# Designs tried in a protein design chat: VHH binders against q8wuj3r1227to1361. Part 17

Target 1, 135 residues: q8wuj3r1227to1361
Amino acid sequence: NDFAYIEVDGKKYPSSEDGIQVVVIDGNQGRVVSHTSFRNSILQGIPWQLFNYVATIPDNSIVLMASKGRYVSRGPWTRVLEKLGADRGLKLKEQMAFVGFKGSFRPIWVTLDTEDHKAKIFQVVPIPVVKKKKL
Below, E stands for the ipSAE of ESMFold2; O stands for the ipSAE of OpenDDE; V2 stands for 0.75 times the mean of E and O plus 0.25 times the DockQ between their complexes.

## First folded at step 12 (VHH; framework vhh_7ocj_1)

Design r4 (at its last look DockQ between E and O 0.01; V2 from the best seeds 0.00; counts 0 for: pae E 14.4 > 2, framework grips, placed apart)
Fold by OpenDDE, look of step 12:
Structure r4 (fold): chain B 135 residues (1-135), chain A 121 residues (1-121)
Amino acid sequence: as target 1 above (135 residues)
Amino acid sequence: QVQLVESGGGLVQAGGSLRLSCAASGFTFSSYDMSWYRQAPGKQRELVAAIYSGGYTRYGDFVKGRFTISRGNAKNTVYLQMNSLSVEDTAVYYCAAETIEYSGDSWEDYWGQGTQVTVSS
């Protein structure tokens, strides 16, 4: 079995729990500010914990997600991916990897990979992820 | 020259409707996420609605199904249909174009001048 993990700038963030692994990166500085996971029981039974967590993520954050084990691939929790820039109507498979963005826009580098056996994303994201506003 | 010109704002009674329009020019429309923001006096600017290049839509929590954002295919326009307006919706509404692609140097957002929406009780 392949072990799922998230790596940021050479540092690995493994998870011991089946479900969804989450790593949050500050879009301004490029540093990891949070690392957590949500077990299948949370995804299936108490998705509001995930929703609340995502709600607390600061704007302009890069949000990395990866599935671990046989994660719950269906349910209301998948809506969080849409909030982070994924397309609607997602059909998740046995494995998933996701690079999302918390903010008011959807960068083109937002990417979701879903596969039956393996999902992997190698992504370079420009830092800082800040837009200049012209009025 | 990039231009975003809002129209359709004005005075309306509570429970009424308005349709805002944003005419965009000077850039590749399809390469931008389009959005409406609003700013009330003394408050921070907040997202009202966004429509991404792929067609995905996002709304502020206060919208609660009352507003609809849409793109006009032929005229590089974005619309905001606002129904069931309340006094709390009074604000200057801004159209924004946000690039979805990184140029290698920076991200850029373009903003309209804003249109006043006033909802009376």
Scores: ipSAE 0.000, ipTM 0.256, lowest interface PAE 11.6, mean pLDDT 85
Fold by ESMFold2, look of step 12:
Structure r4 (fold): chain B 135 residues (1-135), chain A 121 residues (1-121)
Amino acid sequence: as target 1 above (135 residues)
Amino acid sequence: QVQLVESGGGLVQAGGSLRLSCAASGFTFSSYDMSWYRQAPGKQRELVAAIYSGGYTRYGDFVKGRFTISRGNAKNTVYLQMNSLSVEDTAVYYCAAETIEYSGDSWEDYWGQGTQVTVSS
């Protein structure tokens, strides 16, 4: 009965199953290149499918994640969020939404929202994604 | 080296209770996520419960409210309290120690030999 989706430039990517969904956007063009879901049954064990999926995401990619239902919020899969720019040592609650980046730097718009009752992010991301020189 | 030894299985009447124990040795117990799985004849192995190194727990859909996982770090032991058992809970129950490492090295996951739980009525 819980509803979750990811929206990119007006197009919605709904989730029909409990777990997490992932949308990958090319950081050069801003086009969605992948939409993949990971059910709770996959996340409960050693989630090699998730690890391999994230490892193969091209550099300079925007990675969106959203949970539906009571997903697995602890265990080895959550370390993937650190690879995508989340703070080390974070603690996930019952719901999460995440805007991350696969690349050699951490953009300032990388955002994680995690709460027990809801998680929601609205974000504008500059395209192309580029590393800025420090002042 | 690493050992996981399950105990507490056996025959119980429907509606009854059992407490499974899994004694662990050969690794840093507090650094591992501990879990119970079960496998009935002709079925896939399925998660019953997990307790993470930080103490958080998760349960399979079929369990909600009936079983409780806990861990005693001082005794290097993980427990599964099983209440309101039915014949559909009949299975071999396995203890597992799972690591955060995602490298795929199979020696990083440890499994017990299993303990039979049989529910009659």
Scores: ipSAE 0.000, ipTM 0.134, lowest interface PAE 14.4, mean pLDDT 74
ESMFold2 (binder alone), look of step 12: mean pLDDT 79; pTM 0.797

Design r5 (at its last look DockQ between E and O 0.03; V2 from the best seeds 0.00; counts 0 for: pae E 14.7 > 2, placed apart)
Fold by ESMFold2, look of step 12:
Structure r5 (fold): chain B 135 residues (1-135), chain A 120 residues (1-120)
Amino acid sequence: as target 1 above (135 residues)
Amino acid sequence: QVQLVESGGGLVQAGGSLRLSCAASGFTFSSYDMSWYRQAPGKQRELVAAIYSGGYTRYGDFVKGRFTISRGNAKNTVYLQMNSLSVEDTAVYYCAAETETYSGDFEDYWGQGTQVTVSS
């Protein structure tokens, strides 16, 4: 099925265009502060709009991403995932879902799921987001 | 100009250890995410280890606790301690640095690589 959405605390954030949708949640309060999508034309080449958007995300933010339809799965834009905590060198497949973090540390719950048929993540994130201390 | 210079590679017998170093210059080292990758002939480059600017570490699945990444910010150097080496670890090892620019773009830098050869 060609459907995609992000759900946060019961509220769904759908995408109407092929590409990537993004939802940003404040890690201190757990409030959704941004919802936007990036069409394939933006993801091609050097995607200034996406880079600028990620740069302006406040520190200590949870960043959710999901693919819609046949998205551009290659190119410089994919390094945004690495900056939000994904593994370097991962190759995206035909579908992706991602729970990432903008900040000075990488929480253990950062997760990327990418598959040819369906990508899905269910995640409970502790609020406020804090760096765990070592035992 | 940003430079990354790997050292510490060489020939080692299986079961042995090597310590790789990556000396960095031309940027504020403590603010960069640092990584080690490797590439064997005929294989794709794969992540060995990463250490984020905040100190969190990540390892490739094949590492299985044998390698440890660390950073010495005072020396602008990233280290990879490799223990219990096997012939499958033979590869060119590269260090990499990545950060977000003030304009919001992502920049990355790669070293030239150092050869690690593990003999039986």
Scores: ipSAE 0.000, ipTM 0.171, lowest interface PAE 14.7, mean pLDDT 75
Fold by OpenDDE, look of step 12:
Structure r5 (fold): chain B 135 residues (1-135), chain A 120 residues (1-120)
Amino acid sequence: as target 1 above (135 residues)
Amino acid sequence: QVQLVESGGGLVQAGGSLRLSCAASGFTFSSYDMSWYRQAPGKQRELVAAIYSGGYTRYGDFVKGRFTISRGNAKNTVYLQMNSLSVEDTAVYYCAAETETYSGDFEDYWGQGTQVTVSS
């Protein structure tokens, strides 16, 4: 299947729109709490919608993103990836897949794949992702 | 034992600068992400700045280039240089050390905080 989609524990979250798809997973329970998509027009013209959405994502959330179609691979919106743990200076290509994290950490499992032909990530994330204080 | 000790806070006039320091001990400093948080009265704690173990830095949206976080490895110290301070920056600032365990859990250590008060 060459179509872009996000799958979480066997459940697929396809998107019919060109742009980027976002799926948010609760880091404690491992359950999908929200999913949405952002069309190219939003990415290009109204990137603050994406930023606002990401801002509303609770801390300690796993954030999955995947591109579909000819998404806008440049622009201010790409900064959101850095907020979610992506490396700085990464240049997006024709396709992207991203596993990010909302919080003050950059977990080791944060991964961005960007390619011209296809991008794919198979990622196992330990759940729960919880903060614990060591006494 | 793990210890984080903040210093450098105090009273400053709007437009002024402060440099916060966090002295860390009791853990492998280089393996932890170091962060500054702040909490104003009646508000939730929010991230000010973070410097990850790999050197990547992240800042709160309100920072807007005014603050700089840096790591002093030799002294196991993290700094927060705060410039162009405003009254809205008044808060208790906390230093935090955070890491991800092999099990996928996160360990975090916190300082007791240092008061930053910006007067008009």
Scores: ipSAE 0.000, ipTM 0.250, lowest interface PAE 10.6, mean pLDDT 86
ESMFold2 (binder alone), look of step 12: mean pLDDT 83; pTM 0.834

Design r6 (at its last look DockQ between E and O 0.01; V2 from the best seeds 0.00; counts 0 for: pae E 12.5 > 2, placed apart)
Fold by OpenDDE, look of step 12:
Structure r6 (fold): chain B 135 residues (1-135), chain A 121 residues (1-121)
Amino acid sequence: as target 1 above (135 residues)
Amino acid sequence: QVQLVESGGGLVQAGGSLRLSCAASGFTFSSYDMSWYRQAPGKQRELVAAIYSGGYTYYGDFVKGRFTISRGNAKNTVYLQMNSLSVEDTAVYYCAAETIEYSGDSFEDYWGQGTQVTVSS
């Protein structure tokens, strides 16, 4: 099944190509600030376009990713997931859904779902996203 | 034919209130996120408020609790209640409809022609 999309507050963000789709949400306001996709050809080799894109994402952003079709599930690009709060050493499968965060801390709601046939995450994130202080 | 028609703009004194209306026709209202934008002379268009199909609302930082966006689904209308207006709020206000559905090619958005809001000191 090649059907995949990201939905934010009722709005669906599909990908037009096989690969990874990305939606960025402002962690303070909850507004979608950008959405894009990276095709397999970009994911393969040195995915500098993906890395550059992620680098330009403002801190305190919620980053949503989902695979479409037979995406490239291996390679250096997967390191971007760790940058966005995923656990190290993760192994992606045929389908992937990810809720990440770009910032100085790792929220507990960062989640990666990997499945052979279907990956899905339903996540409620409070806005604004703030780091809790230890008492 | 798709139409977004804004109304309710005009001249108001600082501290006053206006209620903008956007009447939508020609498309499935519930399948769109609705927004209000504004553009002042010499400035870029900026998002004032949005109400998503799922019910989530967004407001620009400058709103500071002064404005409220709402929709009437039965009437295919979105509203912007603006209170405590200031001179800085002077702009043309535009209604926008952003589809929540993908056509397989691109997202289709619609814009109104805008309504002038002028706040005098």
Scores: ipSAE 0.000, ipTM 0.247, lowest interface PAE 11.7, mean pLDDT 85
Fold by ESMFold2, look of step 12:
Structure r6 (fold): chain B 135 residues (1-135), chain A 121 residues (1-121)
Amino acid sequence: as target 1 above (135 residues)
Amino acid sequence: QVQLVESGGGLVQAGGSLRLSCAASGFTFSSYDMSWYRQAPGKQRELVAAIYSGGYTYYGDFVKGRFTISRGNAKNTVYLQMNSLSVEDTAVYYCAAETIEYSGDSFEDYWGQGTQVTVSS
């Protein structure tokens, strides 16, 4: 059973198609502002829809991503994760979950979990999202 | 036979400019994303810039607008214009061709041998 969803403040956003689902949350107010999916056929080619979608995400946005089924774990689309705060050059496995950020800094809560069988993240993000210096 | 050949490296004064070229052969150039990486001694290889088949570009944060990647599809060549160089940019620079197509359970990536860039103060 290929169970995949993103949940934000108790509301679930399930995926009906294999591929990658994306939920965008405004980092100032904490509201979900979009939910969309990118099926494998989009990810395998030149993924113009994904690139354009990510380019239009406003700065100071929390970006959640989750895989469903056998998704494309490699290729140019995966570089978008680095733009959203993932470590450079990380190799994806067969499943992934990601909490990222679009903006000029990298919050400490940016997290990627990728495994062959199960990927899951539970996370509390302070709102509004602000730049912090730990020391 | 697949080949990526970098050129344009060398010694340059701090604040100066270099233009790196990477000539590609042995594969369908327009089907690959092209990238520049660099590696200084004792350091991990890091992405400098990438240009996707459709022309979209990506730069590592340390670039800060100083470098520009471009591609000449008619010449099967990718370029890196490097301006405002500092001693911290000293490294071996590698050209890479990275597939955007899923072919079975693996992708095929290609790497050049690298070109040395040395920035003197």
Scores: ipSAE 0.006, ipTM 0.166, lowest interface PAE 12.5, mean pLDDT 76
ESMFold2 (binder alone), look of step 12: mean pLDDT 79; pTM 0.792

## First folded at step 13 (VHH)

Design s1 (framework vhh_7ocj_1; at its last look DockQ between E and O 0.02; V2 from the best seeds 0.00; counts 0 for: pae E 14.4 > 2, placed apart)
Fold by ESMFold2, look of step 13:
Structure s1 (fold): chain B 135 residues (1-135), chain A 121 residues (1-121)
Amino acid sequence: as target 1 above (135 residues)
Amino acid sequence: QVQLVESGGGLVQAGGSLRLSCAASGFTFSSYDMSWYRQAPGKQRELVAAIYSGGWTRYGDFVKGRFTISRGNAKNTVYLQMNSLSVEDTAVYYCAAETIEYSSGTFEDYWGQGTQVTVSS
């Protein structure tokens, strides 16, 4: 729990503070374009920094999130998960890992794992990310 | 039958504003994410804005804070307020409805017919 990270294609992105770690991957080329952490003080209030960060994520981006330590598991920030494809109304437990998507559709690989002791996801995402059904 | 009907397009001067509306019928509006896309001649269709069923929003990079998406679930309508328009915003704007729920990894979305927005210098 104190040892939390996100790994993308063999590269680890560790978090140094309790809260939420975020890594953004371009869905067209599969490269990491952003790595950011949000500590609990940001998550508890009106989290302008987090909302602005998510709002500026480019379309067709894979968005990875992982909790570190005892993070703030409630509040307005958690609606970001719905924006990135999580089911509405799912309650977060003491640990969380998430593979989400910012784009025009909800891919099948969008996954949230939340547990009291350990949350872990291993996922292979097809690149480029494309809509599978004809318009 | 499912319908999405856009309105509010037209001709405006650069620097001006427009408000687009999309009236929806034939499906459970509150369970769908609503989006605006645009397509200019010779270009691919691109996302302008999305508003999720939970009320959170997302915008394409080119929007840069100029546009605001909103929804009235009681009116089955999604809106796009467009401010500080430039010639590069000239396109046909389409309303789309997408479900957040997946079954078997597929879903069906719905598209409107489009409304023309033309920005003159």
Scores: ipSAE 0.000, ipTM 0.111, lowest interface PAE 14.4, mean pLDDT 74
Fold by OpenDDE, look of step 13:
Structure s1 (fold): chain B 135 residues (1-135), chain A 121 residues (1-121)
Amino acid sequence: as target 1 above (135 residues)
Amino acid sequence: QVQLVESGGGLVQAGGSLRLSCAASGFTFSSYDMSWYRQAPGKQRELVAAIYSGGWTRYGDFVKGRFTISRGNAKNTVYLQMNSLSVEDTAVYYCAAETIEYSSGTFEDYWGQGTQVTVSS
């Protein structure tokens, strides 16, 4: 209630630590392929774990992020959001929700929401549907 | 020694075109996100265009399809083709290079000295 959470297709993804929760969705299949969290202590220090994680995210992935508790907004880690389509220079507050995209283009539905006490995004992302025809 | 040198600025009439160039040296060009910013008198610096190391681009809202950012194959250069210029586009234009150093967990940003673009009515 006092933190942002991530729900995908009715399934909630818990965050174990105060900090940033990350959920990665395959943009073609629409399924969750991975989820993890980064503690405040990691974010405040050398955020190589976050950087490496984001670097390994496949192209055409939808990347969801949400804060738990009071996340650490200081440090270079926040700029990784730009790599996922966020605008530069946005001020992060106490809570955040983010829908990003890893790829060779920036979708218009990329959204970052930050508030002092809450952040909530209702996001509809179009996912390709593959229909197979039996001959 | 990192260096960004802008060129191509000058005076142009409204409706005209300019092509800005930024020559980069002293770093691994391909691993950096390259951007053009501008600052008009009395206004804040604003993003004009960016081309990320992954190849995708973004533009300021005011661009409206008039400008194109691109990377050159030769001499580690980034370009800004500006068409249909208006008086409101008058500003100092800056080239920037930005990267993430994963090993140190830091960002590295470099800036050029800027080039003046003046659009007359």
Scores: ipSAE 0.322, ipTM 0.660, lowest interface PAE 1.9, mean pLDDT 86
ESMFold2 (binder alone), look of step 13: mean pLDDT 80; pTM 0.806

Design s2 (framework vhh_7ocj_1; at its last fold request DockQ between E and O 0.02; V2 from the best seeds 0.00; counts 0 for: pae E 15.0 > 2, placed apart)
Fold by OpenDDE, look of step 13:
Parts: C-alpha cells; structure tokens; sequence
Structure s2 (fold): chain B 135 residues (1-135), chain A 121 residues (1-121)
C-alpha cells in the first residue's frame, strides 16, 4: 500500500478518504485518545471542521497527520500546522507526514516531511510510544 | 484599523546591536502570535523570531542566540534585541501578527511596513 498511514505501538489507523488523517496522542500517558480524517472537500472550503477539531485537542498532545491520496495542499487549513509547530512557508507536496504538538511550548522533534510517498518517518519521543508514518 | 509600526532600524557597525520595536494596534494583541521576518535583496523573506500568544518562542537557524524576541503586553509592542550583528544581517525587517480563528476556520496575518537594518563592515 502506497498510501500514507499512521501506526502507533503497532496499531495502524485507517485512512478513510483522500485528504488528511489525524491521530492524537496523550503526551503524558502515550495513548491514542482520538483519531479522525478530513476529506479534500472539507479542506478546499472553509476548514472550520478541522480548525475546531484542532482547537479541542488537549494541551500536551502529540498530533500526527498523514495524507491519503492527493490531498489538498492549498488553502488556509495548512496554516493550522504552524500552530502545531510547523515552520511557516513550508511547501507541501502531494503527500505529507507531520508530527506536531499542541501546547504551550514547541518540542524540537516536531517535524513535517513532504518527501516521496515512500518516505517513512520514525519518531521517538520520551514516552513509551513508537510512532511510524508512511507517506 | 490594524497597524503594525516598526522602529529602531538603521545603520550599525558589525558587532554592534540594535533593538527593533513593533507597535501594534487595532486588534486583540494578546491573541496573536507576533513575529519578526527579514528580507534581504534578492532573497526570500525568512523568519527571524516568533513569540506566540502562549509565550513560547522560536528563532531562525541563523540567529544562533544573538537575537531575543519579547512581548510588551502593556504597550502592545514586540521587540527584537539584535546583538553581534554581521553584514549578513542586512535586510528589511518586518513585524507580523498572526492568528487563527478556529470557529470560522480562518487564518489572519498582518504586516508592518518594514524597517531597514544595515550592518557595515
């Protein structure tokens, strides 16, 4: 499967539709607390659903995002990544993997990878969680 | 009316210091992330420093501890203390205010007119 996916502690989380998948991990206990997806049609419009969802994410959460198919890489929704630690001005490619953080500080390990769809990101954080992302 | 007015720029010798100020008005200052960007001739605009509404900061890789961004909430002002300046720091420096309105799914950014910083050898 050449689609991007998120795996946490050996558990894969499905991507339903073309767009972006979001997995939220509690930064303290290292458990997945929620997961959802946002289809391209949502991302193309006013992405209030995505923004509202992100707003409800508790502080000290690790936020994983991965794209499925050709996600919509344009529009104001991409700016939400900056609030999760992404650098401004990042050029998103056809596929993406992102590890972000919701909180009052920005961890150094927050990164966005927009390389090939074959790219695999291993993120190790000082919690008992192994996070893997495949583009 | 939203306004961001930069000041403090000018000519300085290498190794010298400058303190830039950005006076903000016309919006809820405390809810915005404030940033300094710079653009040198022929180069792209790049982030110098940011201080987020939650208080944490980030800096460009070139800063290397030389610059400090701070927020004066009482005066709705953002500062950039620049020390150990080099010729490579010559650029127009811009102040920016950024926020996300989650309920409406909108991203808002405001920019100042910029202030010239010139570092001579």
Amino acid sequence: as target 1 above (135 residues)
Amino acid sequence: QVQLVESGGGLVQAGGSLRLSCAASGFTFSSYDMSWYRQAPGKQRELVAAIYSKGWTRYGDFVKGRFTISRGNAKNTVYLQMNSLSVEDTAVYYCAAETITYSSGTFTDYWGQGTQVTVSS
Scores: ipSAE 0.330, ipTM 0.655, lowest interface PAE 1.5, mean pLDDT 84
Fold by ESMFold2, look of step 13:
Structure s2 (fold): chain B 135 residues (1-135), chain A 121 residues (1-121)
Amino acid sequence: as target 1 above (135 residues)
Amino acid sequence: QVQLVESGGGLVQAGGSLRLSCAASGFTFSSYDMSWYRQAPGKQRELVAAIYSKGWTRYGDFVKGRFTISRGNAKNTVYLQMNSLSVEDTAVYYCAAETITYSSGTFTDYWGQGTQVTVSS
């Protein structure tokens, strides 16, 4: 099936429009606090409204993103993903799924899947989100 | 005018250490992500380390725990402590400052002139 969604603890957040959907989860309680979708077009790309929305996300938030359809990546968008924990120098393809974190450290569970045809992530995130160092 | 001035490079024997500094001026230092890149002869520029304005850090895979990036916001300076150097670390090291203006969606970056690090066997 040709659709995209984000699922959190069994609840699905589908999108019927091409673009990026964003789900924000409170890192202390594990509650979904917002779900917002942003339309995308080949000519216009990711809208500045998405950049502004990401800027307003509180610290200590889990940030989930999923694309539907082909999205247009611009340089500032890859920097936004890096601030949410994505690898620097990231090469984005036409599909994306992302589990990120807005805060003062980079959790080990931050994950990006990007491919031309399909992207999917299944992830268990510890709550509350705390800073740890691993070998 | 924005300036990034690297220092601390030079010649060092394999297994040795160097500490690079990058003094910044002309912008609000605490709001920028700071990073170090390197470029060896005949190779493409690659990320060594980044320290984000929010304080978290990231390293290139080749670092393997040998380097540490830090920042002193009171001194407008970013540092790279490089330990256990090998000849493969020989390169010009560049300081960079980066930010995004979310209201306009624009990316802004500044680059230093680079400092040479040479590791002898």
Scores: ipSAE 0.012, ipTM 0.342, lowest interface PAE 8.4, mean pLDDT 76
ESMFold2 (binder alone), look of step 13: mean pLDDT 81; pTM 0.821
ESMFold2, fold request of step 17: ipSAE 0.000, 0.000, 0.000; ipTM 0.114, 0.064, 0.182
ESMFold2 (binder alone), fold request of step 17: mean pLDDT 82, 82, 82; pTM 0.825, 0.823, 0.823
OpenDDE, fold request of step 17: ipSAE 0.142, 0.034, 0.111; ipTM 0.557, 0.461, 0.535

Design s3 (framework vhh_7ocj_1; at its last look DockQ between E and O 0.04; V2 from the best seeds 0.00; counts 0 for: pae E 12.8 > 2, SAP .71 > .668, placed apart)
Fold by OpenDDE, look of step 13:
Structure s3 (fold): chain B 135 residues (1-135), chain A 121 residues (1-121)
Amino acid sequence: as target 1 above (135 residues)
Amino acid sequence: QVQLVESGGGLVQAGGSLRLSCAASGFTFSDYDMSWYRQAPGKQRELVAAIYSGGFTRYGDFVKGRFTISRGNAKNTVYLQMNSLSVEDTAVYYCAAETIEYSSGTFTDYWGQGTQVTVSS
């Protein structure tokens, strides 16, 4: 299966649907707070579900997106990536991996490395480390 | 009717400063992300600065701390303070407003007509 997948701290977040999957990470805690997927049919139609979902993402969130199968790479939905930090006019490929941000949290834009029909994103995002005091 | 009107452009010497203003009307200003773009002859339009509805600011790489975008005290206005200008900053500067219309599932963009900024050596 040739699709992009999201892995956070060793845990994979697969999607059962062709389209895009979204994983939201709390920028303060570094933990996954939500994940969902949007089917191609939604992406081709009125993408209000996607827009509404993104609107509900808390500020200071890292937003990860990955495509499964042949996702719809064109249409109004792609504009949501701009809201999450993508440059305007971004051209999407047949396979998509995306790291974005919500609110005041802004990571450095991701550099995509493609090899053997795989897209690899290596992005270091500073996350606060919680020091546990041994009582 | 939506309207964005830029002002403050003109001719300035290198090292000088300009303050651009964008007066917005016809929409709910607070719901929009406001931006300044510029387009030089023969070049693509590029982002200069953006101020999001939440107050976060973003700048183009070329800005290097020279410019500041802000929402003013005046009603529905966005400013671009440009300091330490160089000849490379010569361009038409555009004000833009962007928002998501969730009910229609669309992004909405509004643009001004632009204001010419010319920096002489």
Scores: ipSAE 0.204, ipTM 0.587, lowest interface PAE 2.4, mean pLDDT 84
Fold by ESMFold2, look of step 13:
Structure s3 (fold): chain B 135 residues (1-135), chain A 121 residues (1-121)
Amino acid sequence: as target 1 above (135 residues)
Amino acid sequence: QVQLVESGGGLVQAGGSLRLSCAASGFTFSDYDMSWYRQAPGKQRELVAAIYSGGFTRYGDFVKGRFTISRGNAKNTVYLQMNSLSVEDTAVYYCAAETIEYSSGTFTDYWGQGTQVTVSS
């Protein structure tokens, strides 16, 4: 029962290491284009691996994140969540789950859940992801 | 032109204290996370301390409450107060500045040239 994963359209992406798991989905087609993990030791040290990874994500991408076990809840890496649509000045607890977006606008479905004992998000995302204009 | 200049290193007896300074120029200092790293001969560079633009601090496990990072935004300077030094703290100490540009999605970092800290038994 103490496990972490990200699930996309019924397919699970289990977390193999403590830290942050990231899944990137193409916002046009809705296909998973990458899955990677950032170990707690990587997030603690020199965080350029995570920064470079997020910087190279194509625009119009859905970015999912989930913590497993002990993870770095503070530090410069946490500001990457703001670039993916999280609120400015967010404060992470001991667990987190996040649905974000890399692009020029912030969709309404961008969601962060963070709590001391567990974090969980269930979200449906419209595909293709488009900016909606109020009429 | 971005510049980070470390100072305050030198030779100190075990159990002693040093205060390192890093003067920054060429960027909006208050927008950057500031940090200290160290590298001993033959070892990997490791985080000593960081102070984020939001005011949070982080320390490497080996610090164990002995060091304190602080920043003076009005003086564009980050400091590292190092107490209870031991021979294992001997290293070159580097100042670093990092930020994330939200509009471009890119990260920027800058490094100083380092200042030597030598702790004698």
Scores: ipSAE 0.006, ipTM 0.147, lowest interface PAE 12.8, mean pLDDT 75
ESMFold2 (binder alone), look of step 13: mean pLDDT 81; pTM 0.814

